VH-VL binders against Large ribosomal subunit protein eL28 (rpl28). Designs and how they scored, part 6

Target 1, 132 residues: Large ribosomal subunit protein eL28 (rpl28), of Dictyostelium discoideum (Social amoeba) (q9gs21)
Amino acid sequence: MSQDLVWSIIKKNNAFLKSSHGLTLSAEPGNLRNKNSLKYSGLARRTTIDVAAVNGKVVVSSKIVKKAAFPAQSKKTTTFSTVNTRKTARFVKTLATQYAPELRAAALGRLHRVQSALRSAKKAAARKAKKN

## First folded at step 1 (VH-VL)

Design E2_s10 (framework fv_ecleralimab)
Fold by ESMFold2-Fast, scan of step 1:
Structure E2_s10 (fold): chain C 132 residues (1-132), chain A 126 residues (1-126), chain B 107 residues (1-107)
Amino acid sequence: as target 1 above (132 residues)
Amino acid sequence: EVQLVESGGGLVKPGGSLRLSCAASGFTFSDYAMHWVRQAPGKGLEWVGHISSEAYGGTTDYAAPVKGRFTISRDDSKNTLYLQMNSLKTEDTAVYYCARETEYSFDSGYYGMDVWGQGTLVTVSS
Amino acid sequence: SYELTQPLSVSVALGQTARITCSGDNIGSYSVHWYQQKPGQAPVLVIYYDSDRPSGIPERFSGSNSGNTATLTISRAQAGDEADYYCQAWDSSTEYVFGGGTKLTVL
């Protein structure tokens, strides 16, 4: 069973700003002070949580907004069997709670639809095999 | 300097209750998830539970042996983490550490603990 | 529940390389962290996210993680490295799990 059903959930960019002095840039003294009062730190990149059906399994992927002190890594992927539905839901809840709580309900909804689609596909494949 | 200091440990009878506190200083406490980890005398480290930051909902998770008996909470205005322990058992006897969770990354929540307190001893005995 | 297995003890001669293993099913798909604990003291993070070294930890400490085994490597072992070492990972059930610990003896 090769099935690629993909749903993408995207969070708007988030940024934390702290006062920071010592920036050096070409500007008038009055404007320089105002610009130097801003520091861009943490949560500056898009956060995504994807739930997909791939090769008969549930695949959860994330690209997570990094904190300033941590290097950005490539997309992380975790694969689950359809038998471990509670473990998969728990993983998705934890992932969303830590990185993008506003996406939790949407991610769980997509997980449910993905699991339902996989069950339907298995049932259809069994019916076709039985008929032939 | 970044520090965590536990307090509230002591002797309690089985079935009793005790509240532990962990005072944080030197960092923005409200930005971090926090953990409780215990260690029975002469034994290894055992995770007790954790609480996420308010930005991530202040959600709590507990190890199976303490679920339903222990409650983790935090007061960000006081930079303090709490562990409320109810229905204490002899096997809860341990040094209890509070620990700060490592910073977020693209590892899908596979976190560690980078700052630890000195621990506070809880003895459950008649 | 997910279980991490460590040897109870490892011995190393002064100046030689010690290796402490942490075994878990598919552990290479998780991030592993390592803690050093000396008698009467709180644990200290010595390696995080498989192979990264926190500020203040000597370059003699390194880590790796692949397949079913994570390894903490301590090169040029010193008397002060004698301690208990714990691995730690997160599993997919939202629980944090520690290995049973390994006592390192520097001979």
Scores: ipSAE 0.000, ipTM 0.528, lowest interface PAE 14.6, mean pLDDT 75

Design L1_a11 (from L1_s10 with heavy chain T100S F104S D105S S106W G107Y Y108P Y109D G110A M111F V113I; framework fv_dalutrafusp)
Fold by ESMFold2-Fast, scan of step 1:
Structure L1_a11 (fold): chain C 132 residues (1-132), chain A 124 residues (1-124), chain B 107 residues (1-107)
Amino acid sequence: as target 1 above (132 residues)
Amino acid sequence: EVQLVQSGAEVKKPGESLKISCKASGYSFTSYWINWVRQMPGKGLEWMGRIYPGDSDTNYAGKFKDQVTISADKSISTAYLQWSSLKASDTAMYYCARESEYSSSWYPDAFDIWGQGTLVTVSS
Amino acid sequence: DIQMTQSPSSLSASVGDRVTITCRASQSISSYLNWYQQKPGKAPKLLIYAASSLQSGVPSRFSGSGSGTDFTFTISSLQPEDIATYYCQQSYSTPYTFGQGTKVEIK
C-alpha cells in the first residue's frame, strides 16, 4: 500500500541524507586571484585537508592539486570509526605534517570536534530509539 | 588475475591510420587510469598520455596531444591508442599500463600492471 | 614539465656488489617517485613506489629513499637476474616523466 511506498521513499531519502559536518582547511602557495585565475589554477600547488562526519563515521579527505589540476587523481579519502581515535589522530598528524604543516593544529582541533559531535549524536539517537 | 593484454605487432606505411588496443581483465576497468608509454628502439620510456575509462577523461603529454588519440570502450574493457596518419618516427614499442589509485589510503600513483607491448613499425 | 635526471647512464658491477642509482627532479615532487626494472625485450616492472615502498613480490634487496628532489635506488647485493635497465618516474604532476634510464650489467 501507501505505507509501503512512504517507507520506501523514506529509506531512499535516508540513504541520500548524509550528515556532513565538514571544515575545509586550505594552503595555497602562489594564489593568483584574478579574472584569469582558472588559467593558473591548474599550475598552482594547493593542499586541502577536510575532516568531516559522514554517515556516523569520521572521513578525512585530502586534495593535493598537482601542477596540472586533475582533482579525481589527487583526492584521497580515508574513513575511520569514532572508536579508533588514536589511529585517526595519528593519520591526521602525519597527513598534515607531510602536506600542510600550518594546518596541523586546526585539523586536529576539527577532528576532536567532529568526534565529539558524533558521540553526542549517537547518544541522542539511542535515547530517541528508547522512546519509540 | 589482473592483466592488460595488447594487440599484436603492426607493420604500416607512412600516412596510414592505425588503432592498437589494450584489453583489461581481473579488475574494475572504469576505476583506474590507463596510461600509454612509448619506447623508441634503443631508447628510454616516454609517457604519452592516459585515460580514465569511467568518464573518458584524458591527459596528454604536450608533444603527443596532436599526434594521437586515446580512447576506451567500457563495454569490452579495452583502451585504445590511435593515429590518423603514421610517420616513420612513430616506429616504437607501445605499452599500456594501469595506474594504481587507492581510494582508502594515501599512495602516490604508480604503474603497477603493464601490458606486454605492441611493436609498431612504420616504413616506406 | 618536470625533468628527471638519472645517474649514472650505465654501470658494471660484480655479483654481490652494492649498486646505487640516483635520480634528481627539477622541482620538488614530495615522495611521488617510482622505480621500474626493464629486462631486454620485456615490459617494465614496478619495483618501488612512493619513493621507498617495496612493491609486493619484489625481493628485499631492492630499496629506495629520498624526498623532494633527490632520490636513491639501491640493490644491496646484485644478482645475475638483476641485469636490466632501471628507470625512475615522477607521478607528482602530468605529464608524467621518466629518467633516461640506467643500464646495469654484470662484469
Scores: ipSAE 0.000, ipTM 0.530, lowest interface PAE 12.6, mean pLDDT 77

Design L1_a12 (framework fv_dalutrafusp)
Fold by ESMFold2-Fast, scan of step 1:
Structure L1_a12 (fold): chain C 132 residues (1-132), chain A 121 residues (1-121), chain B 107 residues (1-107)
Amino acid sequence: as target 1 above (132 residues)
Amino acid sequence: EVQLVQSGAEVKKPGESLKISCKASGYSFTSYWINWVRQMPGKGLEWMGRIYPGDSDTNYAGKFKDQVTISADKSISTAYLQWSSLKASDTAMYYCARDQEWLGEYYFDYWGQGTLVTVSS
Amino acid sequence: DIQMTQSPSSLSASVGDRVTITCRASQSISSYLNWYQQKPGKAPKLLIYAASSLQSGVPSRFSGSGSGTDFTFTISSLQPEDIATYYCQQSYSTPYTFGQGTKVEIK
């Protein structure tokens, strides 16, 4: 079974939620053999994995979309500090491997970028503190 | 505390109508699917269908599409399973179950206690 | 519809034994597989979801593995309270389908 891969950047209100950077990774599995058959088509599932920096921490969230017109989404969020970079990578890797293997490399790449941004912000804050 | 409480046992004759209930509490009823599962005496579990109470969307297993109606009343957080005309072959335990989703996975995390329906002459 | 086949249909084992049940799907279902326990006279209870994830509050002696079409459920050390029928269920597509069940008894 092939899955479509969707990428989007999640925009946050910078005035309210500082350090919020995110992207949405999604996969939509379907039945190629019976795409147009109601008997076997079942429910097409969409899984999204979001990795963002929120208030100096890495936030990993996952959600599904049940219906296009009325999306009742179950969203689950796990927060990690920057000192747990290996634990965060394992968590993201496990989520992607279990639910959307094709998103694995992209999700880990996003995590790396988020962690790099947080390290840069910490370094900048330390330098500013030294000057004041 | 999440709970699904089903109506009591029913004894019916073939041809009679019946409506059994599943009352939800402890969570947002309109935000989760409710599934109905049949278990005939001494047999395994069969998924019959489901309803999303927030908009009353339903899905049925083909075998049950023309046999039962699934509905919900969100004002009293109650889902229903209904037969217009019972058959002896409808004798079974009927369970309702809440669908919890995680990363696109569906799984039934809470179940009602079951309603035994006996159809005999 | 996706057919789910369990093996064995029943088994008898001693307290402390490792018990293994298998489940096979008629087509690939990725990791969209759940395991339920049903004790006599009771409603089923979720033990494992997403093929290998342990439900909160479920003892660690229960585990699941597999992907695609072949799945395994294991009880590492059978306890008296584990006497039950165990069912696999695919949640990849509707209609959701269950295996026929495996009855676990103590000899």
Scores: ipSAE 0.000, ipTM 0.533, lowest interface PAE 13.5, mean pLDDT 77

Design L1_c10 (framework fv_dalutrafusp)
Fold by ESMFold2-Fast, scan of step 1:
Structure L1_c10 (fold): chain C 132 residues (1-132), chain A 118 residues (1-118), chain B 107 residues (1-107)
Amino acid sequence: as target 1 above (132 residues)
Amino acid sequence: EVQLVQSGAEVKKPGESLKISCKASGYSFTSYWINWVRQMPGKGLEWMGRIYPGDSDTNYAGKFKDQVTISADKSISTAYLQWSSLKASDTAMYYCARSDYEYAMDYWGQGTLVTVSS
Amino acid sequence: DIQMTQSPSSLSASVGDRVTITCRASQSISSYLNWYQQKPGKAPKLLIYAASSLQSGVPSRFSGSGSGTDFTFTISSLQPEDIATYYCQQSYSTPYTFGQGTKVEIK
């Protein structure tokens, strides 16, 4: 398989972090760590927290209505390497407790899944390289 | 369920002060904006301003910034719209409405009719 | 201030007809446009947000489309309970602004 295929798997995983409103962490049916997905039906959210993989790094984004001048252009991002798991977890905890305490558990769960996906991608890429 | 309940109709004379209310229930009051919208008799909707109850941050439409004050009391989940001195031109229906991070006003109060006659 | 212009100001149609209302912004607002329904003597009700997203609990006969400056709202099969004034509203920047409204009546 190519690097492009590995990255498409990660990007597809990150697609589950998006929602039409509010929580941008995961919409998988029956996933208990994503129980807030049912709350999107008819309910607006004030703050979104997005955790995604970009170029082998973890990107944490927040969109805080109070501070956004133009919502589409006011997203704040912070980038972390996969090696900085403790630093990334601390950041996500702090961000959630300050702006969206109700999203804390879901955001941390999603962070662990994103980091796991990135490790799996690196392992797959390494095996491909060894076979050459 | 989410509900916004506004205070009753008011009949006032020019020069009098007035404060109307919008009581929220069924959601986290401090996590959503409350907007105030005016509708003069037989006319369309006009956005007046909004407040974020969590920190009392406010935004006003320029036309209204010197005419009204928007405030909120988070201990009783209530937002307010206030005039220090009413004018006959303030005669209108006033609505409060909740909005989210995409700024759509998803839930509305029933409206408060304010009549100012000389 | 962003100005919103609706067309037409009023229309009369029969039950079952397809009704279309347009809304134009004085500058690009991307997809930050909402549509509201207001029945006589009642508060407005959100029908469509983000130009094309149907609000929960709203009948599927209502739809929205467009981006940038030109937007369309459609009722695919007009029902008697749809008699109302409809408003577009931009949420791209404050102050938020509404179109002047379109009054929909049954013939």
Scores: ipSAE 0.000, ipTM 0.521, lowest interface PAE 14.9, mean pLDDT 78

Design L1_c7 (framework fv_dalutrafusp)
Fold by ESMFold2-Fast, scan of step 1:
Structure L1_c7 (fold): chain C 132 residues (1-132), chain A 119 residues (1-119), chain B 107 residues (1-107)
Amino acid sequence: as target 1 above (132 residues)
Amino acid sequence: EVQLVQSGAEVKKPGESLKISCKASGYSFTSYWINWVRQMPGKGLEWMGRIYPGDSDTNYAGKFKDQVTISADKSISTAYLQWSSLKASDTAMYYCARGEYSYGYFDYWGQGTLVTVSS
Amino acid sequence: DIQMTQSPSSLSASVGDRVTITCRASQSISSYLNWYQQKPGKAPKLLIYAASSLQSGVPSRFSGSGSGTDFTFTISSLQPEDIATYYCQQSYSTPYTFGQGTKVEIK
């Protein structure tokens, strides 16, 4: 499966996608269409969780940025070679619990959409192969 | 604060059973892996296995798969390592450590439980 | 299983010296390499994760680099409190494996 096909299907099925490389979920106000995210006045830390499809795999990333002139960063990325919902969901739950509990539901929802889009892409590719 | 507190030192004879504990506090116990690491006297660190308390999923190093059992009790945030029949070669310091999922590093460690097995 | 080999097994250096330890994996582990410090009678302490990321609260004199199979750990200016055994660990796949350790002593 081609990367372009996967992203094309994701964009068609997901109106919340902010970039061709993935979706960023943030506790920072105004970053996404997530109205359930809390704004913490005076908090010097921002957390983002990215979920993307790359080469038919699910990639989950997190980034913690402290508010400063040159903010200290902690960026973590892991790749799942399958659409194994249990293992990937466990990782997302752990990540959200550790860094951004308020983003847990949104991150799991995004994961579900990415996994569904990948399955749809595989089915569409199989259908085209059968027809040609 | 995150803490892992292990049970006290044990002195046993070959053939006896043993169960040691690692009690977690200060974080969501069900959201992180707990790893067990052995260190024989004067030797290096050896990974034995891990458990994810949220669903009791386990992974063992091949050498330890049939030697020990790893378990956890969510209600008291405690992980366990147990032997049905100890051998003299089980004499070692045993550590539990919290595992981070993305890179698998161990960010918090218990103080260790010394197990001495002698006739 | 992935085998981890450290060099040297032990070293002696003076306070203020630059100390370098290497770690080699028997197969590519990308950046899934962590470094721990263990002082006599104590549990290990995480210093570096993901090959090059400094753990919060760890002094900046500690650093790590490398990817694939070859990794380096450096103490830019050795301090007396750095006397310890240092271990690398691959967390690319289970079973996780540690190097044999490098004992760092002061001359």
Scores: ipSAE 0.000, ipTM 0.526, lowest interface PAE 15.9, mean pLDDT 77

Design L1_d6 (framework fv_dalutrafusp)
Fold by ESMFold2-Fast, scan of step 1:
Structure L1_d6 (fold): chain C 132 residues (1-132), chain A 121 residues (1-121), chain B 107 residues (1-107)
Amino acid sequence: as target 1 above (132 residues)
Amino acid sequence: EVQLVQSGAEVKKPGESLKISCKASGYSFTSYWINWVRQMPGKGLEWMGRIYPGDSDTNYAGKFKDQVTISADKSISTAYLQWSSLKASDTAMYYCAREIYDSGWDAFDIWGQGTLVTVSS
Amino acid sequence: DIQMTQSPSSLSASVGDRVTITCRASQSISSYLNWYQQKPGKAPKLLIYAASSLQSGVPSRFSGSGSGTDFTFTISSLQPEDIATYYCQQSYSTPYTFGQGTKVEIK
């Protein structure tokens, strides 16, 4: 395994769109607090970390800028199920520590909210699925 | 090149203390869990615990919680496994291994060469 | 703790044979299962992760399958360099646990 294998491109899913459970958990990439604050806006950041729900999965993506001498940007995505709660938190910690330490707390907070919303949606769907 | 290089073989007597090392290079040391795995002579692999060097968070297998201490020094990209008082049953090969994530799945992708610890006499 | 049991403990096969090893978890671990190869005198090497995903650089003759509690590791055509002990490992929850290992030898 290499770090590159952790970053998979999701061709048929858009991180801005609602999950398969009808949840809309991310409206703009790079805003980890879901606010209009420039502090957490992707427009103001060299490095952006997004956490969103797509088709019932947690999708973590980053946009990074390489060294100043080589100004290349890349967007990487990695998909997690809600079963991966601890593993996903570990991954977000790793990503934030490596590329955007100032966003670590916000990214983990966003992840917790996304995972909680997905768990809630699964419970609601399970209750709804019980035939009367 | 991503590498984990472990300290050399140790020969100790029961009751002595010991600290062995695992030095990381070629990647961001503070961004990955480092695991310690024991292999007693002629036996299989046994997970001891792990550390996340970025914040020193640790997890131990219950059997090893009171036997060893796992630590890390970020300034020299080195993880440690230590015993306050060795016993003959600690005779084993000790491996460190990096834990990686691929689409939410974790595995040990890079391993150190191992440190043989012999406790006798 | 999750207990991992491998079968068989050892086997002997000829070059070109299909070799199958099984691993059973004491509770459901979804697909959080890895397979490692350990050659004599060397550190283990990751071959398969997430039950069925082949690690980069590992020959395609190695494969894994299964989910939940029952898992299988296969070498489609055994080669001399495949003489080793193979271990399964659950990464579903800490403490991580390994199977006891399966020693593969050539007769």
Scores: ipSAE 0.000, ipTM 0.530, lowest interface PAE 15.7, mean pLDDT 77

Design L1_l1 (framework fv_dalutrafusp)
Fold by ESMFold2-Fast, scan of step 1:
Structure L1_l1 (fold): chain C 132 residues (1-132), chain A 127 residues (1-127), chain B 107 residues (1-107)
Amino acid sequence: as target 1 above (132 residues)
Amino acid sequence: EVQLVQSGAEVKKPGESLKISCKASGYSFTSYWINWVRQMPGKGLEWMGRIYPGDSDTNYAGKFKDQVTISADKSISTAYLQWSSLKASDTAMYYCARDSYEYDFWSGYETYYFDYWGQGTLVTVSS
Amino acid sequence: DIQMTQSPSSLSASVGDRVTITCRASQSISSYLNWYQQKPGKAPKLLIYAASSLQSGVPSRFSGSGSGTDFTFTISSLQPEDIATYYCQQSYSTPYTFGQGTKVEIK
């Protein structure tokens, strides 16, 4: 029941989430500047890591997309509470290590920002529940 | 091949500083956690903490937070464990170990374990 | 912190015997439980991870089972080279914690 309020607080009172909520980070194999290589058109793989705040929880999603084959993608989503900071950071680091090392720093930065915003929103909601 | 090679044995006096090392080779050093584990003479294993060399993020077990510092140098693929002031109770064998992560992407199942260990560094602090 | 209680602290068995060691977590750790073997003067060696997965190159006589809080490690037919101390470790959350170890000796 307070999840809509938490989201409204994050949206209105945390400027950095206005443009980066539901951030998707992606990487593609090989040199993207090799514009005349046909191998990228048929066999390119793309790994994405999404970190978002959903219903007061941290949601980490990972996805591998294979352009030429069906099934073309596999997606996994794992949900964490803000109290599981160590476990969530470990999960994100490991996903990046295995699938997209180049996205690791960005994904962790996003995770820390999402966790901070959720903690701030919970404190704001608690204060408003007492008096406003 | 993956290897973790630790620095040699140390004999120190109480109050002295010490820095021991764990040099990694055969893999992407910045992509795996390095853990430090203590084993006092005749006792079991104690996890001290870890570092992710890619961003120098650290986690410590509570009893070790104020006793040691864990660091890493990416340019030489080396992790460190250091004391500003040793005490007799620091006498122990110290191991470094790599976290090996296995993730089944489709099922979402993940596991962590120490797949490679250094040979150990014996630290003796005489009183 | 999660406490790991291991039993027995030591045991003596004959070559060919089935050896069982147990490990209990103070809270549920799902299947995030590893087993290590340590021989005197040597670093620990991983035998089992994720409660029941055999590490590559480890003999099939070693096995693990369990989930939640109660875990078991078994050597189906003890060999002379299995003389060592065995440790369980939870990797569910930091700080990682180890059991106190079980010393296995041959009679």
Scores: ipSAE 0.000, ipTM 0.526, lowest interface PAE 14.6, mean pLDDT 77

Design L1_s10 (framework fv_dalutrafusp)
Fold by ESMFold2-Fast, scan of step 1:
Formats: sequence, C-alpha cells, structure tokens
Structure L1_s10 (fold): chain C 132 residues (1-132), chain A 124 residues (1-124), chain B 107 residues (1-107)
Amino acid sequence: as target 1 above (132 residues)
Amino acid sequence: EVQLVQSGAEVKKPGESLKISCKASGYSFTSYWINWVRQMPGKGLEWMGRIYPGDSDTNYAGKFKDQVTISADKSISTAYLQWSSLKASDTAMYYCARETEYSFDSGYYGMDVWGQGTLVTVSS
Amino acid sequence: DIQMTQSPSSLSASVGDRVTITCRASQSISSYLNWYQQKPGKAPKLLIYAASSLQSGVPSRFSGSGSGTDFTFTISSLQPEDIATYYCQQSYSTPYTFGQGTKVEIK
C-alpha cells in the first residue's frame, strides 16, 4: 500500500550553532524521494534508518521489524563523531546490509552529506570564535 | 545502575599539578559526552568543557582552554580533568555530568547523571 | 557566549505557594533550555529539559515553559524538600552557560 507520511525538514536557523538535520529511509520502494526530510517515526511497520546531525555529532537510528510470532519493532540509536568517518560508514553499511540492503546507497549518501554539513558548521563556529 | 563516581577531595599548594577522575558505569561510556562543571565556594555553576570518549573530541569554555586538560580512558570508562599548575583561584567543587539526548530529530540535550563532586582546595 | 539571566536571585515563600522563576537568554536558543535543582552540599539534579519536558522521576509540581529568549520555571505547590538553588542552562551552543541561580527558601 502507498502510505503517505508527513515529511518535515528540521533545521537550526543559526548557522554557527549546533544543527539538527534528518533523513528517514524506508525499505518500501519509492519512499526515498526527499533526502532532507524526516518522516514520523512509529507509523509504519517497516525497517527504517535515520541519519541526523545533533550537537556536532552524527546520530544513526534504526527501527527494525523483528521476526516473531507477534512481530515487534525495536528502535536503536548510536552516536558518532565527525572524525570517525570510517567507523560511522562501516556501521551504516552493516546496519543497512543486514536489515534493509535496498537503502544502503541512500543511507551512505545521507551520511556523507550530514558529515559535510557538520564539518562546515564546525569550521564556521571556529571562524566566529576567532573574531570574537 | 547508571552512575558517575568521582575521586576524593584534594588539598594542594599553588604550582602543583593535579588530575581528578570521573568513573562511569552502567552505560556505554563511549556513546555520551561527559561535561565538567565548576562551582566556586558560595557561587553558581560554571561549564568548563566536555569530552566525547568515543574519539576524545573536546569542547572548552574559552576561560578554561589554557588552564585545564580534559581527557578520557575508554579501557576503564574514566574521564579526567587535569591542571599542570594550580592557582588559589582553582579552589572549587568540580562535577562531572553525562549528557544525554532526548529528541532524536531536534537533539535536545540535558545533563541527566552527575558525579558526587570533587572538592579541590588550593592554598599556601 | 550566550548570557543567561535569572530572576529573582532569591525568594522566600510558604509551603503550598506557587513559585515562579524566569530565565532570559541574550539571544534565541529555541527550546534548548534545561532547569536544575541543587540542594546544599549536593550535585545538581536535572528537572526539566527541552524547556518544558519533565525528567523521569521528577514530581509533577515542577514545570517549565517558554521558547526563544524568555523561559519560566514553576513549582505549583512548594514543599519543604524544594528548598534549593535552581539554575537554568542553555544547551543551544558551546560554551554551555548557566543562569546565576535562584535561591528558594521557605518562610
């Protein structure tokens, strides 16, 4: 079924302070069209992978549908620094490959954009601090 | 049980070095920031800096950047605050505190678990 | 740095009174504001995060409101165990900054 979820873009409007960016990826075909929007969590019984920039760090979250007599979903969150890019990429790759291989390329692409945005924000903050 | 346990009180002379500790247990030490907060006698709370133990990334308040070093040892889940040369003005209670996030999409942060504090007295 | 100013610096109230403390940021911090309670000789305790969210295990008489630059912390019915100094703290950007504190005493 073509389930329409509300999409939201969350951004901090102060470019030199901490930022929040999000992307929700779904295992369902065709639900990966908006790269800078968050979908409401918990609405679909699907595996999702979220990658966001929070307080200068990369936050990777997943909602995984368990294989049980009564299917359940579990949400897991893991936080990474911008300097451990290989570790973060390995984690995202492993998570996507194991639970939602169709989202792998999109999740890695989002991770690179989030990491680039955080590095730019960190550089801007450092520049601002030097001029104060 | 999630907890932070700090080292005991210290009495030092000006010019001496000091390293105090904050040992974490009951959670993934490498996944949360540890903050250091100072409180001078009879005064309010003052943020000194923080460390992310997973990669030793640090942020310092400008006033403290050249005064102290914040570090962490992942193998024993312990964060440190150290001075190479203490001053009388360093006399204070020092707290460590874990920083948690409450909203995934917005990244709201609060210091939800605190150590009991380490009293540092620096006098001649 | 973002400056945080609390008002009042101290207050005395009776058990059962409604107590209100305000906190003002020198620039907009959205809802990135926390409130802490500190009793004499003890570490601070987080009461409110994200301006208005009650920390788990904290009594419902404590509440917070506001966004942007102006924030309010309220104790709906003051209890003897609430004698403490209360601090607001912005988590919008580093360096994190605290208000100067509000000392709450019972008459």
Scores: ipSAE 0.000, ipTM 0.542, lowest interface PAE 13.9, mean pLDDT 78

Design L2_a3 (framework fv_dalutrafusp)
Fold by ESMFold2-Fast, scan of step 1:
Structure L2_a3 (fold): chain C 132 residues (1-132), chain A 123 residues (1-123), chain B 107 residues (1-107)
Amino acid sequence: as target 1 above (132 residues)
Amino acid sequence: EVQLVQSGAEVKKPGESLKISCKASGYSFTSYWINWVRQMPGKGLEWMGRIDPSDSYTNYAGKFKDQVTISADKSISTAYLQWSSLKASDTAMYYCARDLEYYDSSGYYFDYWGQGTLVTVSS
Amino acid sequence: DIQMTQSPSSLSASVGDRVTITCRASQDISNYLNWYQQKPGKAPKLLIYAASNLQSGVPSRFSGSGSGTDFTFTISSLQPEDIATYYCQQYDSLPYTFGQGTKVEIK
């Protein structure tokens, strides 16, 4: 990665998750049982955990969707600095444990990659700024 | 109580150097970005740049990158905006504002602002 | 850089009137837009974040809507204390950019 590319990426990052800046992990139990299709469809839960680099920060998003008679969706976004890696990891573990245990290892792996990339980008940008 | 307290008004001549401050209290200083915003007399708001006090990482708007330096001293919870050589066109009100590090709502926003520092540059 | 065009530049209205201000982004910013109020001689104050969310402690007469490139800020019933300049601000990408402001005055 060139210094110029790193600088451009940091300047162009936005505060929300984009597909190009993050990995979306989802668990969907689906409606695999047809005994009472409407009821099972209405109770199906889709959980998404997204970890991305946005504006030099780690952004973790989660949502739960219920397909019920009155559909409900709750999306929560939390932004972390690269300084407190323990706090971010605990948050990701908590989300995965509560909502999608099957995504835990993948979400933590993504978090480690995102944190590493952001630390490298910050250092590269700082070096470039000092030279300019 | 969260507060951002800025240094007092400055009257300078063109070519002089200047460093103004924004002192934070009532929260973890290293957990929030500090932004600098300029407002020229009778004009709107312009974002100049920001600093992450935890590692002094900065971002600047292109217009301001070669005009000012943003820095921070986390030991005294203070952010700075500095000019090596002032111009008459630097006459403006300068605000600091914190950008929330993390929350359960999407995005970033400036939830607390300093009271502003008026800088007047005239011959 | 993303350009924010705010309209109108100024308006005069009576107490109790509905006031509407618009903001247009030069490119899609999803819902990544905030609205601030600045009273004469004071620092700006956050009113609305993420296009439509009312900040805690802000009166319910203030509201925001829109997504993509077109956004609206509304004061449902203008009060004397609402005399101020209002600014939109995008945070989709750096550098952050503000609209030019709308000055709201009482007739």
Scores: ipSAE 0.005, ipTM 0.524, lowest interface PAE 13.2, mean pLDDT 77

